# Designs tried in a protein design chat: VH-VL binders against Chromatin structure-remodeling complex subunit rsc4 (rsc4). Part 13

Target 1, 111 residues: Chromatin structure-remodeling complex subunit rsc4 (rsc4), of Schizosaccharomyces pombe (q09948r6to116)
Amino acid sequence: HNAPFDKTKFDEVLEALVGLKDNEGNPFDDIFEELPSKRYFPDYYQIIQKPICYKMMRNKAKTGKYLSMGDFYDDIRLMVSNAQTYNMPGSLVYECSVLIANTANSLESKD
Key: E = the ipSAE of ESMFold2; O = the ipSAE of OpenDDE; V2 = 0.75 times the mean of E and O plus 0.25 times the DockQ between their complexes.

## First folded at step 7 (VH-VL)

Design v3 (from v2 with heavy chain G31S S55K G57D; framework fv_ragifilimab; at its last look DockQ between E and O 0.83; V2 from the best seeds 0.00; counts 0 for: pae E 4.5 > 2)
Fold by ESMFold2, look of step 7:
Structure v3 (fold): chain C 111 residues (1-111), chain A 121 residues (1-121), chain B 113 residues (1-113)
Amino acid sequence: as target 1 above (111 residues)
Amino acid sequence: QVQLVQSGAEVKKPGASVKVSCKGSGYTFTSYYMYWVRQAPGQGLEWIGWIYPNKGDTTYNQKFKDRATMTVDKSISTAYMELSRLRSDDTAVYYCARGRYSYGKGYFDYWGQGTLVTVSS
Amino acid sequence: DIVMTQSPDSLAVSLGERATINCKSSQSVLYSDRNKNYLTWYQQKPGQPPKLLIYWASTRESGVPDRFSGSGSGTDFTLTISSLQAEDVAVYHCQQYYSYPLTFGQGTKLEIK
């Protein structure tokens, strides 16, 4: 069902995700903030059909594109899937995406 | 403990090439961008480019694009930077550095010890 | 290209006193959506490679003493050492990572007076 989109809840979830740290205690939110450069990562855009990043999620929230919290969590799952498609298992980006997925799944279960 | 260990100093003549190696240990080599930066004597730092060992993707500072070649050998966790058609103004210490997080737009949390390359006739 | 300009080129400060090093970028390095400045400071002691001190303009790297602090936003940044110690003799570099090419300031040599 249709839990309506809630901007306050969106902000809380996103803050939790951007606050995550890797196993060295380093923040990694900047990896997922913007899409990779088309100039420096052209093959990303051949491999990833539906790019998504935190900046785009914020814009969708601002412009009323999320009708439900589920729509937002679907974008998080898409971002994780993209990271795991482009990057090899065991790499920093791949493993950071696992942390994002686990946190988002936990937060979604509370909605 | 993260370590980056570079190959030893080199003396070259103008027109030659040099290939500097950088072996990473204490971390997952394919997880992090490897950057190359140089420092001419008494001067500042200059970014040459990066390589992402995950896929072998590279980006070069346009100043070096036609003379620098960066590669990796993932099986031995080693990055290489080759600079061709050397000039006397290529005399510098060449560093490898591990980058953090930013799909190539980053800052460097661990540095190799540096490799002095001297170019003189 | 974003040009990074440090000042002064050289600075002599007595032990226990405050040292201040400035870095100015030719264009803003502020990512306003996250209110983050893409600015880093390195310390380079004689005969050694650079060492990360501060990233995002003001965040200290793990293990860096609290006498080191970074401040500023947009185009104007400052590294401050609140109580200079002998081991702080080094060249200090700022670096932007907002856009390619990645660029550094020319360095500031800090000496004991």
Scores: ipSAE 0.245, ipTM 0.789, lowest interface PAE 4.5, mean pLDDT 90
Fold by OpenDDE, look of step 7:
Structure v3 (fold): chain C 111 residues (1-111), chain A 121 residues (1-121), chain B 113 residues (1-113)
Amino acid sequence: as target 1 above (111 residues)
Amino acid sequence: QVQLVQSGAEVKKPGASVKVSCKGSGYTFTSYYMYWVRQAPGQGLEWIGWIYPNKGDTTYNQKFKDRATMTVDKSISTAYMELSRLRSDDTAVYYCARGRYSYGKGYFDYWGQGTLVTVSS
Amino acid sequence: DIVMTQSPDSLAVSLGERATINCKSSQSVLYSDRNKNYLTWYQQKPGQPPKLLIYWASTRESGVPDRFSGSGSGTDFTLTISSLQAEDVAVYHCQQYYSYPLTFGQGTKLEIK
C-alpha cells in the first residue's frame, strides 16, 4: 500500500494485530512487543540483521518516520520474516507470526 | 489436555545432586518454554530458570546459574532440572511450568504436580 | 530485582464476604506504551501446584469464576474475591514478569472466618 501514512489507520491496524489470539485463544502480542534480550539470545542478533518490534514501530509512528502506510506494512513483513527466520516452523512464535502475516495482508488489501 | 508429570520425591545429602524430570503431554512440547520454580516449606515461589525445548536455549536465575542445569529430551517430551552441591536450604518442592510467552518473560498456565526434594544429613 | 510484597500475610474472611489481597512491586511493572501490567495472580491449595487466576493484572484466565478479579496498575495491585466460597481457601501469589529475574510475592493465606 502506497497511501500516505495515517496515524489513525496505523493505530487501527496495530490494534488488530496486537489483539490476535493463538489457536488456544491466548494473546501473544508480548512475543513481538520488544526485541529478544541480547544477553539471553545473543545468536538472535547474529542471525537477524534488521530487528524490529511493535515498540519500535510505535516510536517510528510517533516520530514521523513512516511516510506511507506501506512503510509500516513493510516493517510488519520484516518482523514476520525475522520471526520465521529465527524460529522453526511449527513453533509457537512461528505460528504466531503466520497469523500476523495473514491478518496484515488482509488489512492491507482492504485499504 | 495439557499435562506436566514430574518424577517422584527425592532425599539427598548435602553436597549431592538431584535431577528432576518433567514430561509434557497434550501440546507441542518444543513450542513452549519450560520454566522451573521451587517453593521451600511455608515459603513463596522462586524462579530457577527456563529452557526452550526447540533449540535448547536456557536462562537461569543468577542465584542458580552455577548449580542448576536444565536439559530436554525432545523424543520423549521430557525436561530435566539438575541441581548440584545441594544444601539444606535447597529443601523444597520443585515445579516445572509451561510458559505462555516466549523469550523468557512470561507467566505459567500449566504446572507439574511438584517434586519434593529433601536435603538432610 | 523487583521485590513483590503482598499484604496481608494472612486473612480470614466470612463466607459470602469480600476478600481483598494486595500486591506491591518495588518498581513499576507497567509498559506504558502498550498499557499492560506484567502481573499475574495464582491460587495454591494445600498439596497442589499454583493455579493461574489472573494475567496482565486484570485478565481472568479461562475457567476462573467471575468472583475473582484483578485490578491495579504500576506498582499497586489487588486481587478481589467478591463473595468468598469455601473452595477459595488457599494461598494466593502475585508474580511479575516485567524483568529478570522473575519474582513472586511471599504469598497470602486466605481462610474462612
Scores: ipSAE 0.135, ipTM 0.779, lowest interface PAE 2.8, mean pLDDT 92
ESMFold2 (binder alone), look of step 7: mean pLDDT 93; pTM 0.948

## First folded at step 8 (VH-VL; framework fv_ecleralimab)

Design b1 (from u1 with heavy chain S30D; at its last look DockQ between E and O 0.76; V2 from the best seeds 0.00; counts 0 for: pae E 4.1 > 2)
Fold by ESMFold2, look of step 8:
Structure b1 (fold): chain C 111 residues (1-111), chain A 124 residues (1-124), chain B 107 residues (1-107)
Amino acid sequence: as target 1 above (111 residues)
Amino acid sequence: EVQLVESGGGLVKPGGSLRLSCAASGFTFDKAWMHWVRQAPGKGLEWVGHIKSKTSGGTTDYAAPVKGRFTISRDDSKNTLYLQMNSLKTEDTAVYYCTTHYRYGSGSYWFDPWGQGTLVTVSS
Amino acid sequence: SYELTQPLSVSVALGQTARITCSGDNIGSKNVHWYQQKPGQAPVLVIYYDSNRPSGIPERFSGSNSGNTATLTISRAQAGDEADYYCQVWDSSTAVVFGGGTKLTVL
């Protein structure tokens, strides 16, 4: 859905994603706020060609880089795909990305 | 560049109080869980306590020797961690470090980076 | 409470291999992290998750963990490796625990 970009809607969607909790009730927004540390995970940047995180999405929204809501949802899908490419199924980061995908899909279907 | 700078240490008599500060920069402070670790002169490292990020509930936990006497707080608008120390005892004499742990990982955590520490001396 | 035991001191000849142990009940089921502390300085992380080195730590530093013993190994010891070394665990089943520290002397 290529609705025009709407900063208020962007904020609502991102707040919903940031508010997600894992099966133990722990928030996990910090895992996706910034890219994985090059100090501990340098191979991430050999494997993942287009890194993206919530901080980058906030900056793109602030600087007018999103032309449509679909462009924003595409970045969410990219972030999820990156997490599922780098991390094994069943790992914390992989399973958290599944929760993000499900929530984002639900929110996009209501646009 | 990630930096942690402690301040507020000094000489105090038993029963006294001090408030330590840790100024943080170069990382997303409001998402970080922050810790205090101390080291008595000539002794090893001892965890003092932590405060979780606001999104993780903002709650604190303390090592038994300091519970009820020490209070950890944070001001995310100033990127500053605090340690309020009350009812100080001579065994609280130590260098106090602030540190954080990296949360990308599962089930076990390490501390990196560390500040250079601030000395608290509790002596008659 | 969970406890970690380290030898008080270890000596190694220049260019030789030093091994610093960290003993704990079933420590092999935990992930062990190691810190180097030089006099008057803050600790620095040298090994995490038993055997991984963060960027900037020389490959001479390695770690292992099995059974009741984790080991920090420093090959080709240099004068600059002279320091105190601490092991540490922290997981959902234990509090944060540091070993007592080991003073490494390079002769």
Scores: ipSAE 0.223, ipTM 0.757, lowest interface PAE 4.1, mean pLDDT 90
Fold by OpenDDE, look of step 8:
Structure b1 (fold): chain C 111 residues (1-111), chain A 124 residues (1-124), chain B 107 residues (1-107)
Amino acid sequence: as target 1 above (111 residues)
Amino acid sequence: EVQLVESGGGLVKPGGSLRLSCAASGFTFDKAWMHWVRQAPGKGLEWVGHIKSKTSGGTTDYAAPVKGRFTISRDDSKNTLYLQMNSLKTEDTAVYYCTTHYRYGSGSYWFDPWGQGTLVTVSS
Amino acid sequence: SYELTQPLSVSVALGQTARITCSGDNIGSKNVHWYQQKPGQAPVLVIYYDSNRPSGIPERFSGSNSGNTATLTISRAQAGDEADYYCQVWDSSTAVVFGGGTKLTVL
């Protein structure tokens, strides 16, 4: 995806992702808003080399770090990858990450 | 660092009203569910109520003893949690803590950190 | 409403192992969290999700949960462990539920 970064589109996509519900119908954006706590997941940062979260993505968008929409989607893919690396399949976080991935892919294909 | 600071406590007569505030910092407040927990002097911890995040509907729930008298609200623009206490009773005398939770799974959450609390004394 | 029951007090000799129980109907199917509270202080999380320790909590603290009883175990008890301990769960009908608290005395 080589389209120039579009802040409006970024906001739309992010809103769509944040608005996702898990299989029980509950929101889960809080799981991905911040990086995992070092207090509860001290080994996370030994395993994950490039942590990323929604808050960081918003900051990148705000500060002009994204040159294309593809850059943003790459961060989404990274976030999903990190989640699926650290969490076991079938876990809440893993399943939520799958929903994010599928939604992001769908949205990107329509851009 | 996550910080929670309660304020607004004091002495009030039975039937009176009081509003507590909790100033939050160090985390994305508008994504967090916030709770009030109180502790009467020499007694145990008692959950008062919670308010969900906006994305979770922003709804509130209360413990039976305070339902109808207490109202929890939040101002996300100010990173502040409130507890409006009306029709206060002597049994409402307690240290009131604000806290947020970490969610591990559906319905599975614990509280960390806790504020230092603010004392509310209801006495004639 | 869902209820949690803790003993009012537990005593332990210095250097020995203390066990504080938290009983509830099928509590083993829930996730139990434990808090330590010293006089004049706010509660501090010591165990979350049955058996996990937050960073900074000594390994002497451990937790287990099965059947109708969750247990907080404090090995090699120190004088500084003297405090009140509370168990806590979430229940769909009652929301947040705390145990009555247990006063741990280190002798």
Scores: ipSAE 0.612, ipTM 0.884, lowest interface PAE 0.7, mean pLDDT 94
ESMFold2 (binder alone), look of step 8: mean pLDDT 91; pTM 0.924

Design b2 (from u1 with heavy chain A32Y; at its last look DockQ between E and O 0.74; V2 from the best seeds 0.00; counts 0 for: pae E 4.3 > 2)
Fold by ESMFold2, look of step 8:
Structure b2 (fold): chain C 111 residues (1-111), chain A 124 residues (1-124), chain B 107 residues (1-107)
Amino acid sequence: as target 1 above (111 residues)
Amino acid sequence: EVQLVESGGGLVKPGGSLRLSCAASGFTFSKYWMHWVRQAPGKGLEWVGHIKSKTSGGTTDYAAPVKGRFTISRDDSKNTLYLQMNSLKTEDTAVYYCTTHYRYGSGSYWFDPWGQGTLVTVSS
Amino acid sequence: SYELTQPLSVSVALGQTARITCSGDNIGSKNVHWYQQKPGQAPVLVIYYDSNRPSGIPERFSGSNSGNTATLTISRAQAGDEADYYCQVWDSSTAVVFGGGTKLTVL
């Protein structure tokens, strides 16, 4: 995770995360692509201090904001922590975040 | 910020065809299922059909009165939803709205936002 | 298929409370969504998941759902609340269903 940022590796990790499916075999990358809607979930932005989503991670990679792979994995952990802070255990979003965390941890340990 | 804008409505004779468009902006269009809902003058809302996102299979489903005559399609590169209406009948006269549903959470789904609608009039 | 029934019209005196019902078999086990439509305008979501308000909907709009009836309640009715109101369900056990609509008249 101390390795310098590598766009090819970033793309591989993100593609693996976006490809995840829930217990029922349904894709759920759409849930994490953008931040929760302020129209339906305004209290999210009172509770979560550092929002992050896949769209923001792509923009950070594109504009050179990641200095290391560890910085990228830290954003994934932040996204998971945010989901588990706002959503109740057993909810769709919470349980999907667990799958994201498990996959990201496995991929990071191979570096 | 999120916008849906329908176009292509007009006057058409029975048996004719029209193609409606819905231009989308302010969200990741390719990730959403898109819907058409219509409303005859002075009547209630009637679901017409939907097209799934590509990730969900990209397939369509239709209400019985329009099945076989209407075709829903999408162009994700242009953020545009289409409704091809063939073999039009006078009972197809309505304002046609495009809309989508939000998926954060689970269980039951609602429609938001809605476009302003485009009027299709089928008459002799 | 599953059906939702609404009264055709409801009248309320200015400043009073309006109640618009949406009836369906065991609708209390479903989540009900409500739309307001003013003349010449598109529908606007006012309640989702039985009782939640999206941002920008005043708190005098509320909803409830139990048994065979969901209810949209509008307290302190204003002239601007005069509109058509639709209930809607869609979940894994049913297709998309709209109620027939209710015209609210504020007197």
Scores: ipSAE 0.115, ipTM 0.706, lowest interface PAE 4.3, mean pLDDT 90
Fold by OpenDDE, look of step 8:
Structure b2 (fold): chain C 111 residues (1-111), chain A 124 residues (1-124), chain B 107 residues (1-107)
Amino acid sequence: as target 1 above (111 residues)
Amino acid sequence: EVQLVESGGGLVKPGGSLRLSCAASGFTFSKYWMHWVRQAPGKGLEWVGHIKSKTSGGTTDYAAPVKGRFTISRDDSKNTLYLQMNSLKTEDTAVYYCTTHYRYGSGSYWFDPWGQGTLVTVSS
Amino acid sequence: SYELTQPLSVSVALGQTARITCSGDNIGSKNVHWYQQKPGQAPVLVIYYDSNRPSGIPERFSGSNSGNTATLTISRAQAGDEADYYCQVWDSSTAVVFGGGTKLTVL
């Protein structure tokens, strides 16, 4: 995806992702808003080399770190990859990451 | 570092009103549910109520003893949680804590961290 | 409403193992969390999701949960472990539920 970064589109996509519901109909954006706490997941940062979360993505958007929409989608893919690396298939976080991936792919294809 | 700081406690007469505040920092406040928990002198912890995040509907729930008298609200732009207490009773005397919950699974959640608490004394 | 029951007090000799129970109907199907509270201080999370320790909590603290009873175990008890301990669950009908608390005395 080579489209120039579009803040409006960024907000639209992020809103769509944040608005997702899990298989039980519950929001799960809180799971991906912040990086995993070292207090609860001390081994996370030994396993995941490039942590990323929504808060960081918003900061990147705000500070002009994204040059294209593709850059943003790459971070989404990274976040999904991290989640699926650290969490077991079938777990809440893993399944939520699948929903994010599918939605992001759908949105990106329409850009 | 996540920090929660309660304020607004004090002495009030029965039937009076008081509003507590909880200033939050160190996390995206708007994305988390917030709770009030109180502890009467020499007694145990008692859940007061919660307010959900906006994405979760922003709704509130209360313990039976305070329902209809207490109101929880939040100002996400100020990272502040509130507890409006009306029609106060002597049994409402307690240290009031604000806290947020964490989860990594569905359903249950735990509280961490806790604020230092603010004392509310209801006495004639 | 869902209720949690804890013993009012538990005593343990220095260096010995303390066990604090938290009883509730089918509590084993729930996730139990434990908090330590020392006089004049706010509660501190010591166990979450039955048996997990937050970073910084000594390994002497452990938790288990099955059937109708959750247990907080404190091995090699130290004087500094003297505190009140509370168990907590979430219940769909009652929301947040705390146990009555247990005073642990280290002798």
Scores: ipSAE 0.793, ipTM 0.923, lowest interface PAE 0.6, mean pLDDT 95
ESMFold2 (binder alone), look of step 8: mean pLDDT 90; pTM 0.917

Design b3 (from u1 with heavy chain K31R; at its last look DockQ between E and O 0.23; V2 from the best seeds 0.00; counts 0 for: pae O 6.6 > 2)
Fold by ESMFold2, look of step 8:
Structure b3 (fold): chain C 111 residues (1-111), chain A 124 residues (1-124), chain B 107 residues (1-107)
Amino acid sequence: as target 1 above (111 residues)
Amino acid sequence: EVQLVESGGGLVKPGGSLRLSCAASGFTFSRAWMHWVRQAPGKGLEWVGHIKSKTSGGTTDYAAPVKGRFTISRDDSKNTLYLQMNSLKTEDTAVYYCTTHYRYGSGSYWFDPWGQGTLVTVSS
Amino acid sequence: SYELTQPLSVSVALGQTARITCSGDNIGSKNVHWYQQKPGQAPVLVIYYDSNRPSGIPERFSGSNSGNTATLTISRAQAGDEADYYCQVWDSSTAVVFGGGTKLTVL
């Protein structure tokens, strides 16, 4: 989506994503807030070429790095793709990324 | 530098109360699920209970031997975990550790890091 | 309530390979984590997800898990490996469960 970047809309979308819960009612925003630990997942950084997380998206918004809402939605898609590349289908992180993608796609269609 | 530092251990008589604290630093405490694990002298590790992050509902769960007697709480503004221990018994004598688990995993979790522990002795 | 069983003690000669077992019903369908605890110290994670080492753990520590038995293997045993070792599981089908611990003695 080519709409100019709107910080208020960014905050609204990110709040919706952070508020998501898995099938057991547990929030999972903490999983996507920071990049996976190099202490436990060093091979993540060999497999994933463009790591991205919510913390990085917040910083990009704060420092004017998003030129459009499409740029922001592209980062969400990148985060989802990274999660689905590194994690097996059926795993917690993989399935949570599906919920993120569905919500983001729905919100983008309204922008 | 991630640190967990327990305090508040000591001597207490059976039936008494004691509150343990665990000061946390070097990570986002408000998003962490926090745990207490204890170890009686010369014995193995025993999970005591946990408290979820506020975003995960902030609820607690306990091992059967301590249900109704122990209460886990947290103060995210102070990065501090608490264990309120009431109606203490001699069998509660142990080193009490605070610890956390990393949430990225696939639904199977381990504990890292651990605090140094604080000793609680329940004796007449 | 799921149970894990470990031998009380294991002995190994310096430079040899130690194997510490953790037994449980269908433990091979679970992910097993291992801790080392030296006297007077807190436990330290040495293996997670059956066979992975966190940063700073020597490659001579390894793990396996199949059937009803998970095994922690310590090759080229050193005096500093003398410690208690605990296995642990935790997933949606179990509570947090620790094994009873194994004292490793390096002769």
Scores: ipSAE 0.318, ipTM 0.796, lowest interface PAE 3.3, mean pLDDT 91
Fold by OpenDDE, look of step 8:
Structure b3 (fold): chain C 111 residues (1-111), chain A 124 residues (1-124), chain B 107 residues (1-107)
Amino acid sequence: as target 1 above (111 residues)
Amino acid sequence: EVQLVESGGGLVKPGGSLRLSCAASGFTFSRAWMHWVRQAPGKGLEWVGHIKSKTSGGTTDYAAPVKGRFTISRDDSKNTLYLQMNSLKTEDTAVYYCTTHYRYGSGSYWFDPWGQGTLVTVSS
Amino acid sequence: SYELTQPLSVSVALGQTARITCSGDNIGSKNVHWYQQKPGQAPVLVIYYDSNRPSGIPERFSGSNSGNTATLTISRAQAGDEADYYCQVWDSSTAVVFGGGTKLTVL
């Protein structure tokens, strides 16, 4: 995806992703908003080399770090990859990451 | 330090009931999925069931051998996990462990730490 | 239901390398966790996600997982390593699944 970065589109996509519900209809409860605490999850940063979260993505968008929408979607894919690396299949975070991936792919294809 | 302390074990007759408790400390209990695992004397580990966090729906799941007889619940205000055991059978005799591993934003299905367990003996 | 198979027992000479296997259908596509349990004690996590060690677990403990077999490797075996070892996975049909356990004897 090589379309120029569009802040409006970014906001729309992010809102869609943040607003997702799990397969049981429950909210994601800000699972992906912030990075895991280094105090409580020190091994996260030993396992995950490139941590990323929605807050960081918003900051990148705000500061002009995204040159294309593809850059943003790449960060989404990274976030999903990190989640699926650290979390067990069948866990909420893992399943939510799958929903994020599918939704993001759908949205990207429509851009 | 994360701590789990089981209590409520004891001797009960077949068909009887017993409620176990697990007192949790050292982590945000309300966000954690909690599990019960049991171990019959001289046998291996057997998963009993889990309860998800409230934000994850608070749903429960049980192993086939205990489904319909055991109920897992939680009181987040007390940081306590419960296992209500009804219609107990001799084969339910075991040390019962509560365990968890709270993940970022949710629970996971691997366990650290474990409580020291509480012994339930079902015998006539 | 999904099942994990472990050998009933494994023996290792002091200072040598012990390998405990855990077999399951396409277990390599799952994440395997290992627990150590000494007599009269609760289980202790020694490996998670196939090959990761929790804090406090010696580097002598390592894990691998591919195909139909996961392996817990204990190098330079010590007397204190004598224990039961359990592998564990999550399965969509059975939820949490434990292996039958392996008794490791250090000779």
Scores: ipSAE 0.019, ipTM 0.685, lowest interface PAE 6.6, mean pLDDT 90
ESMFold2 (binder alone), look of step 8: mean pLDDT 91; pTM 0.922

